VH-VL binders against Epoxyqueuosine reductase QueH (queH). Designs and how they scored, part 25

Target 1, 182 residues: Epoxyqueuosine reductase QueH (queH), of Dehalococcoides mccartyi (q3z8v0)
Amino acid sequence: MAPKLLLHGCCAHCTAYSFKYWQEQGFAVSVYWYNPNIHPFMEHQSRLEAMRKLSAEMGFELITEPSYHMAEYFKNVSANVDGRCRICFDMRLGQTAAYAAGHGYEYFSSSLFISPHQKHQDAVCSAEALAKETGVRFAYADLRKRYSDSRHITKPLDLYRQQYCGCVYSEYERFGKPNSPA
Below, E stands for the ipSAE of ESMFold2; O stands for the ipSAE of OpenDDE; V2 stands for 0.75 times the mean of E and O plus 0.25 times the DockQ between their complexes.

## First folded at step 19 (VH-VL; framework fv_indenebart)

Design w3 (at its last look DockQ between E and O 0.22; V2 from the best seeds 0.00; counts 0 for: pae E 9.5 > 2, placed apart)
Fold by OpenDDE, look of step 19:
Structure w3 (fold): chain C 182 residues (1-182), chain A 122 residues (1-122), chain B 115 residues (1-115)
Amino acid sequence: as target 1 above (182 residues)
Amino acid sequence: EVQLLESGGGLVQPGGSLRLSCAASGFTFSAYEMSWVRQAPGKGLEWVSDISSSGYTIYYADSVKGRFTISRDNSKNTLYLQMNSLRAEDTAVYYCARDRGLYWSGYDFDYWGQGTTVTVSS
Amino acid sequence: QAVLTQPASLSASPGASASLTCTLRSGINVGTYRIYWYQQKPGSPPQYLLRYKSDSDKQQGSGVPSRFSGSKDASANAGILLISGLQSEDEADYYCMIWYSKAYVFGGGTKLTVL
């Protein structure tokens, strides 16, 4: 029996290859959607819709956290905006690991580890710490070199494409400052 | 079945270098911390180094800091120990060990290889 | 002073009980730490036996007989490995270990002889 892995999905375009990768590694993969960092709510919904379409296309189980937790996000980051990304990772990966632990998943991972636009090391450190805390194994793969492959998978699907990381701060950085990365 | 197989041991002169490898199989290598533990002839166990599943978190014993480098290639399911500036006191059997590294399961070494012998002598 | 101290050797008769001690350095409270125990037979790598922090926080290694058990002596600031009903096959070196100050620390080991 294939070990169960819960894959946190940050967006469809990152999740596509990430899912394929872990599936090919012999895992029974389910994708978990929990992204309290994506604002505004309509942006969150647009990206979730893209994920649903991807789920239908690729045939993976998509589990969506019913709670948005926007207020909790801002409560956590408002006191330390500069450190918001680590807080964001802790929330998203923490919820993923907790869900995994409660639902019989032996492993968890995230599509965050394919994105060249994320603070990779911080996300990894978050995941490692959470693994130790929750007792669920963190399955790590640096998939940044396969980012384009993931986008190639989703290209024919014409899915919604985000233009910024997700949070309102990243939006401002993307559109309010010249030459800022998404 | 979990298997750990060390290699790369041998005879080396003081000041020399040696690179040990540990081939892992039977488990998801990229989900486990790994450690090197050594044992001098007729002596006890001494932890050498530990590396997280990702390789981003690393710890060394004071006795090897600055001289040894632990690394891993998850794509090859292999753990490495680069040993530089070797000393006579580094002579030992070097064991590769899987570190469970989880709060409830423990921070212990649940599987060990058979070890590879490193002899530092002029 | 070593973080963990073990007697160099211990002898006991078959069928008897052996109590192996792992004494923590002064200033390090044994109650705070999980003590891990390993068995090493001649010519073999160490084998994990068990860990013990408290009666509610302990774990036995897979395939490890129940006659191996962990405990603590707070008065002595020591972890204890108890082997009941000693068998000839229990003759081995036994090491205790803790995670301390971002390092794994082993005791010096105890050679157990079954006479």
Scores: ipSAE 0.712, ipTM 0.901, lowest interface PAE 0.7, mean pLDDT 94
Fold by ESMFold2, look of step 19:
Structure w3 (fold): chain C 182 residues (1-182), chain A 122 residues (1-122), chain B 115 residues (1-115)
Amino acid sequence: as target 1 above (182 residues)
Amino acid sequence: EVQLLESGGGLVQPGGSLRLSCAASGFTFSAYEMSWVRQAPGKGLEWVSDISSSGYTIYYADSVKGRFTISRDNSKNTLYLQMNSLRAEDTAVYYCARDRGLYWSGYDFDYWGQGTTVTVSS
Amino acid sequence: QAVLTQPASLSASPGASASLTCTLRSGINVGTYRIYWYQQKPGSPPQYLLRYKSDSDKQQGSGVPSRFSGSKDASANAGILLISGLQSEDEADYYCMIWYSKAYVFGGGTKLTVL
């Protein structure tokens, strides 16, 4: 039997090619949804529904963590908002690695590693540390040059497309321009 | 056949520096974490430092933090250890050890080199 | 207190079994750790033998005879390396190791003598 890989899905647009890639490498791949960093809740639901539509189209198993953990997210990041991305990766990848360890997955990875918009090195550091702590192997590939292939897969599906990284801090950073005095 | 070949050991005075190298062959180097492990004369094994396959995650033993720097060049299949501010207690055989792989193979320290000897003495 | 403690020496006769222990510090539960075992002969580098966390999470090193096996004694908070059918070439130093607190930690080693 093919080795089992649990792939954290950060969004549908990053997951489409990432799933295909790991499947082509010979893994039995399931996609894991746990994204406490996505706010507000309705934004989280819009991105989750896009992932469900992708799952139906591509035929992959989608495992959804039922707990949202919003309060835990804000507790963990509130003292260091400028450094929050590492904390976000630790939470999301930590839950993914823990689920993999408890459910017979030899490997885990994430669709984060295809995104040109993420702090790639911080995410890799987080995953490598978690692999050592949990004993689940981290499957790494730098797929950033393949992001356009992922968008090629998702464009015909007309999926919801996020406009900020995920958290309300990133939403404010993108859209919170000072008002100009009239 | 997996091979690890250490070099760069020698005699050095306290406070001096040395740079160890480990040439790897017979496996996909960029898919494996790598470690340095040392053994003082007549003593047991002491882990020194670990570097992830990507080079992004690095760990050091407390006894060497701030003095030693581990690095790797995946294009040359080579692991390095820069040792500064050397002390008499750093005298040991230094082994290059292959750690776990990213993919289907490899277990923590499943292959070791023959070692290179570092002697810190005046 | 050392993180891992091994007896300094152990002896046994050819054909007998040797049980080498690796005891974790009080407050560190052996059940949560993957324990690695290494053999080292004089003048040679260490060689990987096996790892053990549970009967469903264990692995034998390549070319390591099946007479080497791992287990745990939860009441003693210890990992165990069992060597059955001892042969003269099994005379060596044996080290256990775990990943603990962001570091690899070795035990002090046990010198096994086969008389």
Scores: ipSAE 0.008, ipTM 0.568, lowest interface PAE 9.5, mean pLDDT 89
ESMFold2 (binder alone), look of step 19: mean pLDDT 92; pTM 0.941

Design w4 (at its last look DockQ between E and O 0.03; V2 from the best seeds 0.00; counts 0 for: pae E 8.0 > 2, placed apart)
Fold by ESMFold2, look of step 19:
Structure w4 (fold): chain C 182 residues (1-182), chain A 123 residues (1-123), chain B 115 residues (1-115)
Amino acid sequence: as target 1 above (182 residues)
Amino acid sequence: EVQLLESGGGLVQPGGSLRLSCAASGFTFSAYEMSWVRQAPGKGLEWVSDISSSGYTIYYADSVKGRFTISRDNSKNTLYLQMNSLRAEDTAVYYCARDRGYTFWSGYDFDYWGQGTTVTVSS
Amino acid sequence: QAVLTQPASLSASPGASASLTCTLRSGINVGTYRIYWYQQKPGSPPQYLLRYKSDSDKQQGSGVPSRFSGSKDASANAGILLISGLQSEDEADYYCMIWYSNAYVFGGGTKLTVL
């Protein structure tokens, strides 16, 4: 039987090619949605709906965590907002690895590793530590040079287009500071 | 600032070939999808082809499939269109256009265009 | 049978509003598509104006005046470009575009004349 891989899906646009890649590598792939870092709730829902449309189009199993865990996100990151990215990776990948361990997945990975906008090495370090802690293997590939291919897969679906990375801190960093040189 | 400069147009006989080039500057070329769009004299816009930033994923309009080949050289910041088996209906101004980027929250479909290069297919 | 249909021409007076339509072929629901709009003046390449899918999924091009706006008419299965407070420099060709069936598809264009 094909080895089972649980793929954390950070968004539909990153997941499209990531799913195709791991399926072509011979895995039985399920996609796991756990993104407490996406705010406000309506933004989270818009991105989740884009993922549901992708799941229907590509035929992959989509597993959603019923709890949003927004309060736990802010509790964990509020004391160190500048260092939040590692905490966020630990939360999302940790939940993915835990689900994989509890449900018979031999491997886990993430669509985070296709994104040119993420702190790639921090995410790798987080996943490697979690693999050791849980006993679930981390399947790694650096897919950053294939990001545009993922976007070409999602073009026909005309999915919701996000305007910032996900959290309200990133929204403010992108839009909230004055544009004038003063 | 973003600049796109097309070249390689000219007069060619039916059945002939041409290779168009588009020199890009003022942005990270390898982070963007690129397209060719054409406009026949007195007519509207017609999309021709699109290529992903990696060069791996390519789309063609049905009217050019099997005759045209889009390619890119990210080390030279250059987009290409090889046009073979040219027909009279391929006569147009050919525009190089910057398409969706990696940073999709900062880039938009066809947000920058070149001035175009003219291809005339006539005997 | 065209995927996108635009009227060939439209005339309007300075200071008035112009409503340019982009109608999708029957069987293609305008509600699911992001509609892009471009302006082309004589002797120039096209220029991006804006895109519209819904009130929560829209974007104005950089430097494009707010008097340009996008919307949809679901009963007509059409995207709409509204130009308010028409000025003489708005005289141009206007194209709509969608990504459909693995291709960018442009409408035939509308020549707007400001008299």
Scores: ipSAE 0.013, ipTM 0.609, lowest interface PAE 8.0, mean pLDDT 88
Fold by OpenDDE, look of step 19:
Structure w4 (fold): chain C 182 residues (1-182), chain A 123 residues (1-123), chain B 115 residues (1-115)
Amino acid sequence: as target 1 above (182 residues)
Amino acid sequence: EVQLLESGGGLVQPGGSLRLSCAASGFTFSAYEMSWVRQAPGKGLEWVSDISSSGYTIYYADSVKGRFTISRDNSKNTLYLQMNSLRAEDTAVYYCARDRGYTFWSGYDFDYWGQGTTVTVSS
Amino acid sequence: QAVLTQPASLSASPGASASLTCTLRSGINVGTYRIYWYQQKPGSPPQYLLRYKSDSDKQQGSGVPSRFSGSKDASANAGILLISGLQSEDEADYYCMIWYSNAYVFGGGTKLTVL
């Protein structure tokens, strides 16, 4: 029996190749959606819809956390906006690892590790720490060089494409005045 | 079948350097922490170093800190141990072991071991 | 003093029970730690036997006979490896291990002789 891996999906475009990769590595992969960092809520829903479409296309099980946890996110990051990404990783990957531990998954990973736009090392450190806390194994692969491949998979699917990382701070950084404080 | 095969051992003079390798197969290498454990002739086991699945988290025994460097290449399913400034007391069989991983506070187990490679440091 | 202390040697007869101890240094509560046990035969690498933290938190290695079991002696602040129905093939070195202070720590090992 193939070992079960819970793959955190940050977005459809990152998840496509990530899923394919771990499946090809011999894992039974389910995708887990939990992204309290994506704001506003309608953006969160747009990206989730894209993930659902991808799930249907690629045939993977999509598990959606019923809680948005927006208030908790802002509670955690408001005191340390500069460190928000690590906090974000801890929340998202923490929930993933916890779910994995409670539902018989031996491994967890994330599509975050394919994105060249993420603080890769911080995300990895977060995942490793969580693995030690939960006892669920962290499956790591640096898939940054395959980011374009993932987008190529999703290109014909006409899925919603995000223009910023997800949080309102990243939105402001993307579209606001350069070097302006958030 | 899980297999670990160490190589790179040999005879070296004090102050010299060696690089050990451990070729892994039969499992998803990038999903496991790996460790080096050594055993001096006629002596007990001594943990040397541990490296996380990604390679970003590393631990060393005090006896080798600053001299040994653990690393891994997940694309090659290979674990490495660069040993510099070797001393007579570093003479041992060096085993690579798969660290299965559990809760941090409770520790981890080494569920698979290689056959070991012998390092002899002598004048 | 060493974090883990094991007797250097132990002898027992075939069919008897052997109790191998792994004593933790004073100040380190044995109840807090999972103790891992390994068996090593001459000319071979160590083999994982089992881990024991409590009766509700223990695990037997794959292929390890049920006559191997782990326990603890709180009064002695020690982990115990019990080998029941001792067989000749059980003659080996046995090591205990814990994770402590950001390091794996092995005991000195016990040489078990089956007389």
Scores: ipSAE 0.035, ipTM 0.669, lowest interface PAE 2.6, mean pLDDT 92
ESMFold2 (binder alone), look of step 19: mean pLDDT 92; pTM 0.940

Design w5 (from v3 with heavy chain Y53S Y56W, light chain D102S; at its last look DockQ between E and O 0.24; V2 from the best seeds 0.00; counts 0 for: pae E 3.2 > 2)
Fold by OpenDDE, look of step 19:
Parts: sequence; structure tokens; C-alpha cells
Structure w5 (fold): chain C 182 residues (1-182), chain A 121 residues (1-121), chain B 115 residues (1-115)
Amino acid sequence: as target 1 above (182 residues)
Amino acid sequence: EVQLLESGGGLVQPGGSLRLSCAASGFTFSAYEMSWVRQAPGKGLEWVSDISSSGWTIYYADSVKGRFTISRDNSKNTLYLQMNSLRAEDTAVYYCARDRGLWSGYDFDYWGQGTTVTVSS
Amino acid sequence: QAVLTQPASLSASPGASASLTCTLRSGINVGTYRIYWYQQKPGSPPQYLLRYKSDSDKQQGSGVPSRFSGSKDASANAGILLISGLQSEDEADYYCMIWYSSAYVFGGGTKLTVL
């Protein structure tokens, strides 16, 4: 019996190869959607719809957290906007690990680890800390070199394509400041 | 079948360096913490170092801190131990062990056969 | 003083029971820690036997006979490995281990001789 892995999906374009990778590693993979960092709500819904389409195409189970937790996100980041990414990771991966622990998953991971646009080390630190808290194993793979491959998987699907990380701060950095990364 | 195979042991002079490797197979290497444990001739077990699945979190025994470096290449399913400034007291069989971590309560459930390191003038 | 102390040796007859002790240093409460036990036979690497924190938090290694069991003696501040119905094949070195202060710590080991 294949070990169960809960894969946090940050977006369809990152999740595609990430899912494929862990599946090929012999895991029974389910994708977990929880992204309180994506704003506004309609952006969140657009990206979720893309994830649903991907789920249908690739045939993976998509589990959606019923709560958006927007208020909680802003409560947590408002006191430390500069440190918002770590807070974001702690929330997203924390919820993932907690769900995993409560539902019989032996492992958890995230599609965040394929994105070259994310603070990779901070996300890893977050995941490892959460593994210790929850007891669920953190499955790690540096998939940044496979980012383009993930995009190639999703390209024919004509899925919604985000233009910024997700939070309103990243949106401002992307569009309000010249030459700022998303 | 889980397999751990250590290599790189040998004879080295005090102050010398040696690099050990542990080739892992039969499991998802990148999903497990790994440790090095050594055993001096006729002596007990001594934990040397531990590394998380990502390689980001690392622990060392005080006896090797500053001299040994644990690392891993998940793409090669290999664990490493770079040993510098070797001392006579570092003479031991070095085992690599799979650490199941918190899920199983931090136990070493699989061990390699070990590789022998002898530090002598 | 060592974090974990084990008797250097213990002897018992076949069919008898052997109790191996792992005493924690004063100030370290045995009730707080999971005690891990390993068996090592000559010329072989250690093998995981079991872990014991409490009756509700214990685990037996795969393929480890049921005659091996873990417990604690709070009065002695010690972990206990009990081997019932001793067999000749049980002759080996036994090590206890804990995670303490960001390190794995082994006891000195006990050589068990089956007479």
C-alpha cells in the first residue's frame, strides 16, 4: 500500500509537476487547497478554478479547505509586513500539516518548492518546524529546476495564469514598483 | 527492501580528512532524516550527526562540531560525512542510519553495515 | 555524570527473564522521555527493538519478538527492557537511547550473556 502524502497546492501551474513527481515516487497523493494569502477573493477563486480543472485533467483528489481565513491572514501579517512570507508559509503549511495529521496522511509537502519566485528556505524552515509540531513527516524535493516542466504540463489546459504571488502586497510590488518580482 | 551502504572508510593520519558516503535505496530518501552513528573498537554507540530531509536542519555531537560536516544529495540518494581534522578518538565504525523522525518517535529503524575509519600515525 | 547509565553486563539462564536498566541522570525525568532500545550482535550493526514512553505510547520494531517489552521504573528514574523466556540468540549488547538537548544520547550498553 502506497503511503499517503498530502500536497499543498499553491496554484495549478506549480502543482502539476509536483503532483506528478510525488506520485512517481510511489505516494498516494491528494492535493490540498488552502491559500489565505491570495487576494482579492476573486483572484483566489480564479486560481482555485484553475486547480479544479487541473484536478479533473490529472485525476488527483482535490481537498479544499472550506474557510478562506482572509481576516486571520491580515491579522497575522499586519504587525510584520516585511515578514509576511514566513507567516504566510506558516499558515498555509500549518493548515496542511494539521489536516494531514488528522486524516491519516503520513507525509505532507507543497508545490511551493517548485517555484523560483518563493522564498524557498523560509518555506522549508516552516515545513520542518510544522513537521515537529504535528508529527507528520515532511517530504522535501527541490523542484525549482522543473518549474518550466510544470508550466509545460498546464500550458495546453489554458488555465488561469496568475501575475503575482497572491497577496495584495505582492501585487503592489509587481505592478506598483518597476522591475519587481512577482 | 531498505538498504544503506556506507563507503569511504580507510586509514588516515591525525589531522587528515576523509569523506564518507552512504548510498540509500528501497525508500524515498528525501522523505527521511538521516544520521551518522559511530562505534569505537570495543566501545558503545555514539551519535555523530543528524540531517533533516531537506538538509536544512542539522545537528552535531559536541565531539565533532566544527570538524565534521553532514550533507546529503537527495537527487543521488546519498548521505555524506566530511570529516576534517581527524583525531585518534575518531577511530570507529561509522554507520548511517535512517531516522524515522517524529512520526515514529525519532528512532533509527534501519542501519548500514558500517565503514571503518582508522586514524593513526 | 552520563545522561544514560547502563550496567556493563548481565547474565541470565535460558528460559529466565532479564531486566535491563537504563538510568537517567538526576534532574532528567524518565517520565518525559521516550526510551529507545537497540540490540547489537557481534559483527553486526545495531537493530532497533522498541521504544517506550508510556503504555499508551510504545512501539515494537518489525520482527521483534513479543518477549521483548519496554517499561519504566519511576522510582529508579530508569527505563527497563524486559526480555522474557530468554533464548541463546538473545545474547547481545543492548543500548538505550533518548533525544535530549538537541542530541541523540546512547547509554553505555549492556552485554547480556545467556548461560
Scores: ipSAE 0.337, ipTM 0.800, lowest interface PAE 1.5, mean pLDDT 93
Fold by ESMFold2, look of step 19:
Structure w5 (fold): chain C 182 residues (1-182), chain A 121 residues (1-121), chain B 115 residues (1-115)
Amino acid sequence: as target 1 above (182 residues)
Amino acid sequence: EVQLLESGGGLVQPGGSLRLSCAASGFTFSAYEMSWVRQAPGKGLEWVSDISSSGWTIYYADSVKGRFTISRDNSKNTLYLQMNSLRAEDTAVYYCARDRGLWSGYDFDYWGQGTTVTVSS
Amino acid sequence: QAVLTQPASLSASPGASASLTCTLRSGINVGTYRIYWYQQKPGSPPQYLLRYKSDSDKQQGSGVPSRFSGSKDASANAGILLISGLQSEDEADYYCMIWYSSAYVFGGGTKLTVL
C-alpha cells in the first residue's frame, strides 16, 4: 500500500501542483488546512472555500483543523512582528506534523515549498526540526520553479484570488503606505 | 552498498585543530541527515553533531559547541567536521553515521569504520 | 542523573534469553520516545539493530534476526531489548539511544557475555 503523506495546504493556488507532485511520487496524499495566520476571519473562510472547491475538482481528501486559533497566533507573534514568519511556520507545520504523527501519516510536507513569495529556508528549517521531534518524515522538494504549473491548474477554476500573504501585518505592508492621503 | 569512509584523524596537541572528512557512496547522500559520533578509548558512544540533508539545520552536543563545526558538500558526497581548540577529552574514534533520510533510513543505520583523533602533549 | 541508564554488564547462557534495559531518568516518560538499539563488537563500529516506540511504530534493522526484539516496561520507565535463543556471536556491547532536548543521547552501554 502507498505510504501516507499529510500535505499542509497554505492556499489552493499553491496546493494544486504540490498535491499532484506528491501523488505522482507514489504517496496517498491528504491535504491539511490549518492557517491561523489568515485574517480577518472572512478572508480565512474565502481561502478555505477555494481549497474546498479545489478538493472537489482534484479529488483529494481535505482535513480541516476545526480551531482557527487567531488569538494564539497574535499572542505568539506580538512581541516580534518583523520575525513573525518563522513563528507562523512553526505553528502551521507543527500542527501538521503533530496530526500526521497521531493519525498514521509516515510523511508530511507543505504547499509552502512551491511559493516564490515565502521565506523558503526558514520554512525548511521549521519542518526539519519538527520532523526530528515528531519522528514523522519531512518530504521535501523545492517546487518554486513549478509555481506557474500550479497556477495553470487553478486558473480555469476561477477560485477566490487572494491579494496578500494572509495576515493583517502583510496586508498593511502591501497596501498601507500611500504616496499621498486618500 | 552504503559506504562511509572517514579520514583526517591523527595526533594533535591540546589547543590544536583538525579537520575530519567522510566520503559517502552507495546512496543518495543529499537525501540523508548525517552525524558524527565519537567513542573515547574504553568508553561508550557519544553523539557529537548532526546536520540535516539540506545543510540548514545543525545540532551540536554541548561538550563541543563553539569549538566544532559540522558541514557537508552534497555535490561531493562528503561530510566534514572542523575541530578547533582541541582538548584531551576529545581523544576518541570519530564515526561518520548516516541518519534518517527523506524517504528511507533510520537514525544511525550505517556507520563508517572511524578515524582516530588523539589529543596529547 | 543520566538521561539513559543501562546496567554495565549482563551474563546469560547459550539458548537462553537476555533482557537488556534502558531506563529513562525520572521525569522523562519512556512512552513518548523511540528507543534505538545498537550492537558493537570489539574493534568494530556499532551496528543498528532496531527501534521501538510501540508495536505499531517499530522497525527491525536490515538483516537483524527476528530473535532480537524491542519493547517497553512502563512501570520501570525503561526500554527493553530482548535477545532470544542466545548465540555466542551475540556477545557484544549494546547501546540504547533517544533524541532528547535537541540532542542524541546514548546510554552507557551493557556488555553482554554469553557463557
Scores: ipSAE 0.459, ipTM 0.821, lowest interface PAE 3.2, mean pLDDT 92
ESMFold2 (binder alone), look of step 19: mean pLDDT 93; pTM 0.945

Design w6 (from v3 with heavy chain Y53S S104P, light chain D102H; at its last look DockQ between E and O 0.21; V2 from the best seeds 0.00; counts 0 for: pae E 9.7 > 2, placed apart)
Fold by ESMFold2, look of step 19:
Structure w6 (fold): chain C 182 residues (1-182), chain A 121 residues (1-121), chain B 115 residues (1-115)
Amino acid sequence: as target 1 above (182 residues)
Amino acid sequence: EVQLLESGGGLVQPGGSLRLSCAASGFTFSAYEMSWVRQAPGKGLEWVSDISSSGYTIYYADSVKGRFTISRDNSKNTLYLQMNSLRAEDTAVYYCARDRGLWPGYDFDYWGQGTTVTVSS
Amino acid sequence: QAVLTQPASLSASPGASASLTCTLRSGINVGTYRIYWYQQKPGSPPQYLLRYKSDSDKQQGSGVPSRFSGSKDASANAGILLISGLQSEDEADYYCMIWYSHAYVFGGGTKLTVL
């Protein structure tokens, strides 16, 4: 029937419209949660709980990787913190593409491509390289102008609101400078 | 029907430059990755470069890194290869090849007829 | 050491089978790679034949006869192109290819002669 697409969900607020978009393009869409970049663990759990609520409200299948892999994240990024975001994309999208390859998904994508605050081109480069390596096709759309549509979907659900990208490095960059706003 | 037509080949002196073009038709060009592959006279196939459908991801063979630049114009359905600092060993037939895309497909499933580049003094 | 090694030539009789090998360098496991095969006749560009990773991950090129098939020999660390029911039109150069280390890599090619 409809081609299967595995959508990496970076957070509920990015996923709501991204899921709707790919479903409207004729894909059978499942959402995949794997975010070892979210620290501390309780922050990860708060964002995952928001995603579970969104899944229940929108009716999409949510697949969660049971392993958190925080230690592997830090091993991979600690030698190059300034360049970490490409490594972070490689980890999250790599696991998504591997799951897609092993479970009969013809396509993968990510809710990362709706975020106006991500290193968009680095994430696209990561996904394109992984598609070539795994043989799973990368479904790309630049949805950055549609982020407001995603927030309109999630606002009435009272979901947990994240305040930094996810990693402790990004938390410090946002809040740790002198005279930083709260 | 898928068609790929290379052009821009010719005779050039060592150290010179040449720009190849590949005109694509019969498919949604912007949905596919594209490659250049070359074949020296009497020799086997050598992959040269690959560019993703978006143009963001580019790969080069070690033999051409720093000298060749792949690019594409999706509005004109055209793939390009800018070749600088040409050497005698770059003498070959250059093929344009379609790579994987949004639809199910396979690496280098369609090839052009090729354009000949000769580097000699 | 070449990443992919193919014998330079192979001869076989009409109606017989030919088994063309594509051996990966020691340290590169054939089991993890999707192997692509191409046919090239004199004066023509290469043409895609098929790809093979496993019996559940394979594909025949458009219009390619079913007498062309792919497989692997794990003990020899090699991909195999089998051509059964050989015909004179099968005389050609045959190349294998993989994606390895951020590059497409071709084997050196095998010239198949049908005697």
Scores: ipSAE 0.007, ipTM 0.568, lowest interface PAE 9.7, mean pLDDT 89
Fold by OpenDDE, look of step 19:
Structure w6 (fold): chain C 182 residues (1-182), chain A 121 residues (1-121), chain B 115 residues (1-115)
Amino acid sequence: as target 1 above (182 residues)
Amino acid sequence: EVQLLESGGGLVQPGGSLRLSCAASGFTFSAYEMSWVRQAPGKGLEWVSDISSSGYTIYYADSVKGRFTISRDNSKNTLYLQMNSLRAEDTAVYYCARDRGLWPGYDFDYWGQGTTVTVSS
Amino acid sequence: QAVLTQPASLSASPGASASLTCTLRSGINVGTYRIYWYQQKPGSPPQYLLRYKSDSDKQQGSGVPSRFSGSKDASANAGILLISGLQSEDEADYYCMIWYSHAYVFGGGTKLTVL
């Protein structure tokens, strides 16, 4: 029997190849959606819809966390905005690992590790720490070189494409004035 | 079947260098922490170094800090140990071991057959 | 003082029980740690036997006979490996191990002779 792996999905475009990769490695992969960092709520819903479409297309099980946890995100980030990404990783991957531990998954991973736009090492360190805490194994692969391949998979699906990382701070960094305080 | 095969051992003079390799097969290498453990002739086991699945988290025994470097190539399913400034007390059989990584302790559930390193003038 | 201390040797008769001790240094509470046990026969690498933290937190290695079991002696601040119904093939070196202060620490090992 194939070992079960819970794959955190940050977005459809990152999840496509990530899912394929771990499936080809011999895992029974389910995708877990928990992204309290994506704001506003309508942006969160747009990206989730894209993930649902991808799920239907690729045939993977999509598990959606019922709680948005927006308030909790801002509670955690407000004290350290500059360190928000690590906090974000800890929340998202922490919830993933916890869910995995409670539902019979031996491994967990994330589509974050395919994105060239993420703080890769910080995300990995977060995942490794969480693995030790929860007892669920962290499956790591540096898939950054395959990012374009993931985009290639999703290109014909006409899925919503995000223009920023997800949080309002990243939105401001993307579209706001340079060197303006957040 | 899980397999670990060490190589790179040999005879070296004090102050010399060696690079050990451990080829892994039969499991998802990138999902496991790996360790080096050594055993001097007629002596007990001594942990040398541990590396996380990603390679970003590394631990060393005090006896080898600054001299040994553990690394891994997940694309090649290979664990490495670069040993510099070798000393006579580094003479040992070096085992690679798979670390299942359960906090607050970890177990080595699979071991290689070991490779022998002899440091002598 | 070593973090883990094991007797250098122990002898027992076939069919008898052997208790191997792994004593933790004072100040380190044995109740806090999982004790890992390994068996090593001459000319072979170590083999994982079992881990024991508590009765609710223990694991037997694959293929390890049930006559091997782990426990703790809180009064002695020691982990215990119990081998019941000793067989000749049980003659080996036995090592305990813990994760302590960001390092793996092995005991000195116990040579078990089955006479």
Scores: ipSAE 0.035, ipTM 0.687, lowest interface PAE 2.4, mean pLDDT 92
ESMFold2 (binder alone), look of step 19: mean pLDDT 92; pTM 0.936

